# VHH binders against q9c0y8: the designs that were tried, part 34

Target 1, 316 residues: q9c0y8
Amino acid sequence: MSASHPGILHEYTERLVAFELVGKSNVTLTSNVTRSLLLFVGGLGDGLLTVPYVQELVNPLDEIGWSIVQVQTQSSYIGWGTGSLKRDDEDLHKAVDYFLHIGGADFSTRKIVLMGHSTGSQNVLYYLTQSILPNYLIAGIAQAPVSDREAAYQFNGKEKTKELVDWVKAEYLDKGLGNDVLPRSKVENFFGEVPTSANRCIDLTDVRGNDDFFSSDLSADDFAKTFGNLKEISGSTAHSQLILLMSERDEFVSPSTDKAQLLNRFRESIRPTTSNSSLSGIIPGATHNVGPKSSPEALKWLINQLITALRSFIDQ
Key: E = the ipSAE of ESMFold2; O = the ipSAE of OpenDDE; V2 = 0.75 times the mean of E and O plus 0.25 times the DockQ between their complexes.

## First folded at step 16 (VHH; framework vhh_5j56_2)

Design J8W (at its last look DockQ between E and O 0.74; V2 from the best seeds 0.00; counts 0 for: unsure alone 63.0 < 65)
Fold by ESMFold2, look of step 16:
Structure J8W (fold): chain B 316 residues (1-316), chain A 126 residues (1-126)
Amino acid sequence: as target 1 above (316 residues)
Amino acid sequence: QVQLVESGGGLVQPGGSLRLSCVASGFTFSDEWSYEIGWFRQAPGKEREGLSRISGSSGGSTSYSDSVKGRFTISRDNAKNTVYLQMNSLKPEDTAVYYCARYTVTWSGGKYYDYWGQGTQVTVSS
């Protein structure tokens, strides 16, 4: 069934929007009341209203003075195929800057949390590790931080994925054609009908490609370069918190992968250690996007964790 | 083993009707089903033409090419694992081999047709 969702559509930069969903209080980021936000970025193929649990967060967050805002980037929907993690990060910085400066109340107490689903988790980790953070951005939340490369191995085969990577390097990258879109027939079993550049293919599917943050075969040294490199909050003695929420029944994680062990490896790599949130965990009974095939307890657990986290951030 | 089998083709007079069936095996339909089924046709010496597509959900979307809109109707019966193409007001120009194909999503969220049926002949002549 289609539905209407009340909210405010913000144009945070030229031709890019973010949608603030409005809860029962009718209070928004532009009201004369102090209000914080959870800025949400989806994964490959996602855009506004595509991740099912986002709509369910509106009223719980509203009760504690938080808005949820769904951000559209140039990579939303099919745009990811010719995008990059760096381009996404540039869009997200513009969104954060926009939301730091709107509203009719004292903005000095507004907090921003960046939350990502799936590939949006790479966006979160990248954001927290590239530069000193604004003093209003206090946390990142990564839901379903899964490896794209290992998903390709699971669904297309490890040797087939390696063959594709080698072919793309030889026929495109070595010839200076990294921005060229790959022939559909060669890659459709990986990327379907989404136009996909050679660079994007490598980012997602090559060992240590630019998106390759969460693969289980990466070393502690690999994790030290990402999880171990969280940046300082500007003008503060504190560092941003990182919360990792894996889905217990994630269909894009190999059955042979021990999710609890992998989560612990991520968490043990987080530096500074004070950024390693105790609220990280595995969402019981959850599919990748906590969708309809999830157990009914999954959504309740997720909401509880998020509310606990967001309340704690107000005291900072 | 995924298989699609078309049936219901044959000879029909101009202005007549046929109902094609696409019976699927090796996967199942449901309201949470991620697969869609499309119908195509190809006449001798012509390119394969997409005609319609239907999602597996009970309220799922349908789409039609301009060449058949208003004359053809796609439908499905998930309990029988079957998709139908009801073809009305048939014209000699509709003469072709008709195929069904499975539309699926990859791990990256991209979609494409991964399996095709063998086809069923439809001939519209006096």
Scores: ipSAE 0.553, ipTM 0.814, lowest interface PAE 1.3, mean pLDDT 90
Fold by OpenDDE, look of step 16:
Structure J8W (fold): chain B 316 residues (1-316), chain A 126 residues (1-126)
Amino acid sequence: as target 1 above (316 residues)
Amino acid sequence: QVQLVESGGGLVQPGGSLRLSCVASGFTFSDEWSYEIGWFRQAPGKEREGLSRISGSSGGSTSYSDSVKGRFTISRDNAKNTVYLQMNSLKPEDTAVYYCARYTVTWSGGKYYDYWGQGTQVTVSS
């Protein structure tokens, strides 16, 4: 259903925007310097209000003094096809910088939590592992962290995916053509109508590609390079926490995969250990995006976990 | 096996009407991943053009190209797993082979047409 949502559109760069959803209190990041925010980034294909549970978070978060902001990056909607985690990370840093200060706030008054959905989870993990973290970025939340590579295996077949990877490497990467966009006629069964670069294809579908964080066939050493490499908060005794929220009925995760075990593997790999949140878990009855086919309790569970997390972060 | 079969084409006079049918087999429109069906046409020596598309989900949205808007209507019968194209006010320039195709979503969220029918000939002539 189409609907209108009150909020503030922010130009956090010259060309990129983010939407702050305004709750019942009408308090905004601009009007209150002490207001904290959940900065939300979607997955492949996502833009503003494409993740159904986001709008349901507005009032519960508002009640506890938090705004939710949906950020558009260059990768939003179909932009991911020619994007990269690095590019996304640059955009997210700009967003964080903007929202830290909007309304006259600073690191002493405003806290920021980064939340990613689906491939947004790669963004969250990338952000937490690639940069020195300030004390105002207090946590990252990865909702529905799933392997794009294994999704491709599930949807297109493992062998066909490998064939794609081999072809792209041979015809593009080995020739220094990684930035070229792949012919749609050759890759549309993987990427549809989204123009996809050779590099992005490999990032998403190759073993240990740049985005390969959450595959079940990765080794402990692989996880050590990602989960095990979270940056510490500079100049503080506080640590950002990583919360992993997997959907119980995630349609992009193979039914043969033990989600609980996989989640535990992720959590056990998190370093420093203080960044491993006890609030990580599996959203009961939830599809990938906690959408309409989820059990009725799934959304409630997610909201409660978020509220609990956000309250705990401020009390630290 | 996924298959789309078009029917209903034929010879019609200008200003006449035809109703095309696209029967789908091997899948249902209301599957977990919502499929869409699109109608295309290709005239001799011309490129294939998209005409209309309809979602398989409840409350499915429809779209039309400018060339057929107001004249053509796409509809569906989920019970019959069939999509229809009602073509009114037909013109000679509507002469072409008409195709239906399944529009699906990849794991990456990208969409594409993965299955096509064999086509049905529509000829508009005096």
Scores: ipSAE 0.678, ipTM 0.904, lowest interface PAE 0.5, mean pLDDT 94
ESMFold2 (binder alone), look of step 16: mean pLDDT 78; pTM 0.788

Design J9Y (at its last fold request DockQ between E and O 0.74; V2 from the best seeds 0.00; counts 0 for: unsure alone 64.6 < 65)
Fold by OpenDDE, fold request of step 20:
Structure J9Y (fold): chain B 316 residues (1-316), chain A 126 residues (1-126)
Amino acid sequence: as target 1 above (316 residues)
Amino acid sequence: QVQLVESGGGLVQPGGSLRLSCVASGFTFSDEYYYEIGWFRQAPGKEREGLSRISGSSGGSTSYSDSVKGRFTISRDNAKNTVYLQMNSLKPEDTAVYYCARYTVTWSGGKYYDYWGQGTQVTVSS
């Protein structure tokens, strides 16, 4: 793989950028008003091209009139430790607004699909269901949606996680110190070197925390408040499509969890039902990020699903 | 249970050599969440100093601090689940307790040293 990638760096805010990867056709969002984009947001720790399959999407998408744009938010790389889904959502809305209009385009000529990897999936769900800002996405794609809370349970232990939550609540949140960064010496086993605020810790590790979308122990009522609450596309009565793509070998999902059943629980909760895409599924043989330890067919499957989805959205 | 056990320390004269061993148990170097093994030392009254690291990946990269570069060599034996530190041209300034540690990745992507050995004393004296 080449260390260099042709593309256009966009300043979608004064201080934040997104990189449009340019495919073989050399068509860009700026040069073509009818060009649509897959806006890609990574998970915790991710930045530009940290998700290996992103670069593999460039040409397949290019061939069907789509650009892939990787967005950097304030949460990119280690920024997530002091961030929030709300903050992320604000950044993403700015990105969506920028890309919707560059080159003289608008919603009639350009479509935007937001794709999130890992914790980026929370961004997708938040955008579509919790955001107080207008929805301009034709669809959202959650790739490898995972419960950070349950990941903590798996890696650190359920009881230790609860102890962490209780401690942080008592020593920080109850005292109005939610924005304080937790001492590394106390929480590095959860967050490593990443400066992590009390609020962010709770968002990620508390039951029904702000990021708790995908935990297997959530109730139908919990899912109804998220999956069941897709917002209308702004200016329309239509709703975005929601595609959920779980990785079959997701190392952050407990082996005891039936992924198929869990996926079905998510899908069944989606409202309106018309937003529940038939393209949701499990990426066969895929590790969390569809990385090198994945089956060779995993990436191909993902690409095909994306192409199928994106083609369908252009006709809408 | 994850454990690291250092050995090979002792008393040597300046210019001498020692080979330290760090035997890992409870995990293998091929584990997905294993990032690297590092060697550290701590002299009395001084802060712990990182000396060398070796990646857990196949063909793992190595790194050295300036203080030991050219004199120390880190290596691993996957079959023995052991990391070695070959120390040549030892100096009195190298006198310290030497530790090995596992650098791991958390579920959140953050990394930290989660397990340390008990340490082995190295004394360089004439």
Scores: ipSAE 0.769, ipTM 0.939, lowest interface PAE 0.4, mean pLDDT 95
Fold by ESMFold2, look of step 16:
Structure J9Y (fold): chain B 316 residues (1-316), chain A 126 residues (1-126)
Amino acid sequence: as target 1 above (316 residues)
Amino acid sequence: QVQLVESGGGLVQPGGSLRLSCVASGFTFSDEYYYEIGWFRQAPGKEREGLSRISGSSGGSTSYSDSVKGRFTISRDNAKNTVYLQMNSLKPEDTAVYYCARYTVTWSGGKYYDYWGQGTQVTVSS
């Protein structure tokens, strides 16, 4: 199914783009008015318009003076297979820097919220915990913060996943070949036809790999290093809000996982505690990406939650 | 347990037609965008060649390799959980074992062929 979507394609750094979808008001981030933005990063395999609810956010956000901007990074589509969380973070910092300096008459009042879907949730949490934040980046939203390692356990088997990890370490990492692409025949049941480096495989599937933020078997000490380590906003004693939105019917979470309990464990680990948003929750009836197999109320619930959050940030 | 079983192969004269069937069990083709069925062939001493693929979704796309485009038609019957390959204007170079395979998505969003049939022989000669 094809469609046209009106918007502005921003080149936020050489060869990387972000697409600002335009709502009914026809006001954009390049208009001569103040406007805030929700900067959206997708998960593995995602790119422009691949996460179905993004298009549905355009007009609701437009009605409250917000643009939604979907960021394409070096990891978009199949690029993730040879990427890393660190490389993604570098791309996202460039995108934030770009949007802080375009359009509007009043830079001091523009707000930026970083939202991620799936592995984009790792991008959000990483962004909020690595370095002091710009004073305009006021919140992070993680939708479907799921463990890639535990998904691999569920779909490929725990023993087979550990065996792959051990093999990649022995045949690649121990030989200094971490950047080499793995043979497709060895990994296609994990990564399909996506070219995947040894380092990337380990990041996603090893216990405490670089992307392993959301696994249910991690300890409170593990969560303290991430959820417990949100950085301050530059020039302020305030900290960004963190909103966690799990999908109730997420097909990549084991049926044996108690999502409410896991969400509570994440939230109890958030430091400072003032960053622990009361808007976190479980999206009723939602599949992983809140797609068409979701219950009818899932998308409406998500939209209402986001509007509540974004409106409150303007009034602060 | 996912299984794919090909049938309908045999001996046919050049210029003739043959209709292959791929009957699936252990999953449903009409599950949304996650399942596709492809047809392949392999002649002695050659690598397996992709011929055609059909999407599992309603109104899904089809594709064909240049070697068979215009002569072969892929189709499906969801009620029978079956995919067909109609082969017309057959040539001696179409002689091969024909396989169907399921194309699916992994937890990481990558796609690949995860199950293969045992194959059915097609022989085109006078």
Scores: ipSAE 0.580, ipTM 0.814, lowest interface PAE 1.3, mean pLDDT 90
ESMFold2 (binder alone), look of step 16: mean pLDDT 79; pTM 0.800
OpenDDE, look of step 16: ipSAE 0.652; ipTM 0.898
ESMFold2, look of step 18: ipSAE 0.579; ipTM 0.819
ESMFold2 (binder alone), look of step 18: mean pLDDT 79; pTM 0.808
OpenDDE, look of step 18: ipSAE 0.731; ipTM 0.922
ESMFold2, fold request of step 20: ipSAE 0.525, 0.531, 0.524; ipTM 0.801, 0.793, 0.804
ESMFold2 (binder alone), fold request of step 20: mean pLDDT 79, 79, 79; pTM 0.806, 0.802, 0.799
OpenDDE, fold request of step 20: ipSAE 0.766, 0.768; ipTM 0.938, 0.936

## First folded at step 18 (VHH; framework vhh_5j56_2)

Design K34M (at its last look DockQ between E and O 0.72; V2 from the best seeds 0.00; counts 0 for: unsure alone 64.2 < 65)
Fold by ESMFold2, look of step 18:
Structure K34M (fold): chain B 316 residues (1-316), chain A 126 residues (1-126)
Amino acid sequence: as target 1 above (316 residues)
Amino acid sequence: QVQLVESGGGLVQPGGSLRLSCVASGFTFSDEYYYEMGWFRQAPGKEREGLSRISGSSGGSTSYSDSVKGRFTISRDNAKNTVYLQMNSLKPEDTAVYYCARYTVTWSGGKYYDYWGQGTQVTVSS
């Protein structure tokens, strides 16, 4: 639907923006030095206002003193095709740094939560596992942590996906052409009109590609390298909380996948164990992005879980 | 399985009009709110040209290529599962095979046309 949304557009680094939606209180991150924030990063193809539940979070979060900010990265919209998790992570670190310093920088009182939808969930897990965390980032929330590789298997076929991977390796990677954009005619049924590099194709669709965090056929050792490797917060013995929220009717997850079992496997792999939030769960009746085809209770459930989590962080 | 069937082509004189229809089966437009439908054409020896697109909602947005803007109008009737192309002020250079296509989003969020009709011939000649 077409609409106007009041907010503040922040340029957090040259040519990259984040949009802070403003709630009924009119309190913003620039008007209140202790106001906390939920930084939101979407999945492949996402940008401002593309994930439908974000707009619905504004007032519930505002009522408990939280802002929601939609972060754009170089990978937003069609930019992901020539990007990487590493490049995304660099952008997100710049966004976090920017929001720490606005409204009268106070590293000890503002709390930041990073939330990702879909492949934004890979961004969250990557962020929490690659380097020592700033003391201000207290949690990561992964909504719809879906395997890109298994989605490709479901929609394009496992053998067709393996054929593409083999072809890309032989014609591009083995020839040192990993940064080259693949011919659209060869890959449009996987990636559409999005210009996609050989490296990016492999990251998303190969077994243990760089984005391959959530596939159901990964081993306990694979999960130990990701879920089991949450980094400490600098200058603290504390670690960030990790909340995993699967969508019950996620159209990008194979019907044969036992979501409860898979969620349990992720959660049991989380180290340190104190980072394994009890607020993780399966959103009842939810489609992938909790959109209009979701059951009526899905959005309400999501909001309640988020509010419960965010309140608990203030109580600490 | 998804099928798209065009009709309404034929021979017309320059300056004339034709109305093309594209009947969809194997999916319902209301079930596919986020799918878009488009019209294309391909003249002998030329590349396929995109002409117009209409979004899946009943009051959906339309867009047109510069070559047909102001002369062609895309519309849809969701109850009949049909997309139309009204073509006015036809010129000899409009002679081509006309195709309708379904525009969809892949699992990765990329967009492309995943199903195409068989085509209908339009010939503009005196």
Scores: ipSAE 0.524, ipTM 0.793, lowest interface PAE 1.5, mean pLDDT 89
Fold by OpenDDE, look of step 18:
Structure K34M (fold): chain B 316 residues (1-316), chain A 126 residues (1-126)
Amino acid sequence: as target 1 above (316 residues)
Amino acid sequence: QVQLVESGGGLVQPGGSLRLSCVASGFTFSDEYYYEMGWFRQAPGKEREGLSRISGSSGGSTSYSDSVKGRFTISRDNAKNTVYLQMNSLKPEDTAVYYCARYTVTWSGGKYYDYWGQGTQVTVSS
């Protein structure tokens, strides 16, 4: 159902925008230098307000002095097909920089938490592990961190996925054609109408591809390279917090996978250990995006966890 | 295992009506992912044209191409696993093979038509 949402559209680059959802208080990042920010990034296919629970976060966060901003990157909607985590990360850095300073704020007055849904979780983890973090980026939240590769296994079959990978490597990557877009007729069962580059296909579907963070068949060494490699905060021995929130009824996780065990494997791999938040957990009754088929309590649980987290970050 | 079977085509005079049916088997309309169903047509020497689509619920949203809007109506009976195309005010230019197809979403969120019927001939002629 169509609806209107009050907010402010920000041009955080010449060609990219982000939408700040404004709550009942009407306080904005522009009007308040001490306002902190939850910067939200969706997953594959997501754009503005395509994740159902985002709009439900606005007022609860507003009440505790936080704004929520949904960022559009070059990967938004169908743009992910030709994107990469690196490109996304560049866009996110620009967004973070813009929102840090908007309204005359700076690192001494404003804090930023990065939250990702689905593939946005790869963005979050990537962001936290690539470079030394500023002191205003205090945490990352990965909601519904799932393996795209294993999703492909589940939906298309493991063997067919491997065949795809092998084909793409042989016909494109080995020939230096990684940036070419794959023929839709050959890959639409994986990617639909989304133009998808050879490189992006491999990133998402190959074992230990660039986006392969959350697969259940990865080793402890693999997790050490990602979860185990959170970067330090500049000028401090401290590190940002990482909160992992899995959905109990995540349809993209195999029914044979023990989600609790998998989550624990992720958490145990987090380094430094102080970055492993006690607020990580499984959203009860939640589908992947905590959507309409979720239990009624799922959204409430998520909201409460976020509020608890955000309050704790400011008190530190 | 998935199969779509069209029926209801035939010869009709201009201004006449036909009702096409597409019976789906091998899956249910109310599955976890709400499948959409669509109707297409292909006239001789022309490209396949999308006509209409209906979303996965009994009262699902519908869409129509400009060429058929106001004349054609798509509907769905989930109990019968059947999608219909009521065609009114038929014109000679509506002559084509009509196809039904299932519209689905991939794990990556991309969408595509993954199954097609064999088609049913509709001929509009005086």
Scores: ipSAE 0.727, ipTM 0.925, lowest interface PAE 0.5, mean pLDDT 94
ESMFold2 (binder alone), look of step 18: mean pLDDT 79; pTM 0.800

Design K4L (at its last look DockQ between E and O 0.74; V2 from the best seeds 0.00; counts 0 for: unsure alone 64.3 < 65)
Fold by OpenDDE, look of step 18:
Structure K4L (fold): chain B 316 residues (1-316), chain A 126 residues (1-126)
Amino acid sequence: as target 1 above (316 residues)
Amino acid sequence: QVQLVESGGGLVQPGGSLRLSCVASGFTLDDEYYYEIGWFRQAPGKEREGLSRISGSSGGSTSYSDSVKGRFTISRDNAKNTVYLQMNSLKPEDTAVYYCARYTVTWSGGKYYDYWGQGTQVTVSS
């Protein structure tokens, strides 16, 4: 259903925007230096308000003094096809910097939590593991962290996926053509109409590709390189929190996969252990994006979990 | 396993009507996947043209190209697993092979037409 949403469109770069959704209180990041924000990044194909539950978070977060901002990166909508986690991370850093200071705020007054949906979860984990974190980035939330590679296995078949990977490596990567866009006629069953570079294809579908964080067939050593490598907060021995929220009925996770076990494997790999939040869990009755086919209780659960988390972060 | 089969084409005079059918097999039109069924046509020497599409969702949202809007109506019968294209006020320029196709979403969120029918000839001539 089409609807209007009150908010503020921010130009956090010359060409990229983010939308701050404004709640009933009408308090904004611009008008309040002590206002903290949940910076939200979607997954593949997502843009502004394409994740159904985002708009439902606005007022609950507003009531507890948090704004929610959905960031548009170069990867938004169909841009992911030629993107990378590195590029995304650069965009997100620019966004974080912009929103830290908007309204005259700074690290002493404003906190930021990064939340990712689906492939946005790779962004979150990537952000937390690449560089020393500032003290104002206090947590990352990965909602519906799923393996794109295993999704491809499920939808296209494992063998066909491997054939794709082998083909792309031979015909593009080995020839130094990683930035070339793959012919749609050859890969549309994987990527549809989205122009997809050879590199991005490999990132998403190859074993231990750059985006391969959440695959169930990864080893403990693999997880140690990601979950086990959270960076410290500058000037402190502390680390940001990582909350993992899986969807119980995630259609992109194989039915043969024990989600609870997989989640535990992720959590057990988190280093330092103090970053492993007790708030991680499985959203009951939730489809991947906690959408209309989810249990009515799923959204409520997610909202309550987020509120609990955000309150706890400020009280620390 | 998945198949689309068009029928209902033929010769008709200008101003006449035809109803095309697209029977789906190997999947159901009300499947949980976000499917659309689209009608296309291709005239000799011209590019394939999208005409209309209908959502697989229970709401069955429809869309039409400007070239057929007001004259053509897309509908579906889930019980028969069939999509229809009612074509009224036909013109000579509507002469073409008409195709139905399934529009699906990939795991990556990208969309594409993964299955096409064989087509049915529609000829509008006096």
Scores: ipSAE 0.727, ipTM 0.924, lowest interface PAE 0.5, mean pLDDT 94
Fold by ESMFold2, look of step 18:
Structure K4L (fold): chain B 316 residues (1-316), chain A 126 residues (1-126)
Amino acid sequence: as target 1 above (316 residues)
Amino acid sequence: QVQLVESGGGLVQPGGSLRLSCVASGFTLDDEYYYEIGWFRQAPGKEREGLSRISGSSGGSTSYSDSVKGRFTISRDNAKNTVYLQMNSLKPEDTAVYYCARYTVTWSGGKYYDYWGQGTQVTVSS
């Protein structure tokens, strides 16, 4: 319980920052070129310290020689409404490149893991399977890899979501107005007061929209094009590892969805098979962001899985 | 069923005071889910104007528009599930229908006012 958080604010590219939280050891990425990092990206609306478990990870990771770094992108807070996974991917690659080299580090001396919460999970999967930019991550971790489209179905109705999609396509996309911000009155029950472009609306809410990686009604062929396409680490024959961590009591997943079955469908699609981490699982008692409504064992379980994974990456 | 009901409006002379109530039903103001209640007003032919907002959490915060800051005070009584707007030093320009509304978050993390009361008339005239 502290009123301030010691750390280093890194400007990893012009006007974009990442905050490295400092643990009890006071060792930082600038003070030790072999220190590794977990780079953390939140979901829609998130920014510094909005995901409640991040502060709790600082000292456990510090004890094993890892920093946790919270990255801000152009999509942080309300910026996501006029953004895209592609723009996020470009920002994240700039952050990885910066941290890969600060203090004289390089890919052989510093390990980098990208962890995403909620739609940050789409950022992770995009980075590792869709990006055309070089990959330097040893692993990706997707916490609460939830379908935005199926959340829209659950909270706004499937037919109302389809009606919105059809309207946006007809009135905006078909007219070359994909970058236009939609009238707030038409979309506020989906996106609130966040200015949201036609393209962003479609990305999030259309079947196979650009963000639509985790919907339960996607086919094995759809998953093969994403989960089945993990890329090599640039300059290596090794591939990134992928860890998937669902929340047992995730309020944005329909009660009718069998989370264990869905997780197995994701995992069975991972290629190469050796990238399919055995540390994937369902966080017992966890809400979406593993917040205070979660059972006490949820955070302990999450920490245990992360520590086990991060130790294994140092052991090669 | 979520419902907000305003009361306490009426006729008052310039310089007078009035207290509006917003009674909530169908949800709890002091909910673990973050809800805020806002007060608005609308005079004929004008846009709806936001006046004040208060959170329902135990550490609740308040905010005010510049047009009413120092004259109006928002408060809550969680036991009665009610938010109040104390209006002092009233002027003829405060004449309007006053609404309360619930501010919440969508599945996408965006925030907006999802439920509105029916309104209560406040008239300030000599």
Scores: ipSAE 0.581, ipTM 0.826, lowest interface PAE 1.3, mean pLDDT 92
ESMFold2 (binder alone), look of step 18: mean pLDDT 79; pTM 0.800

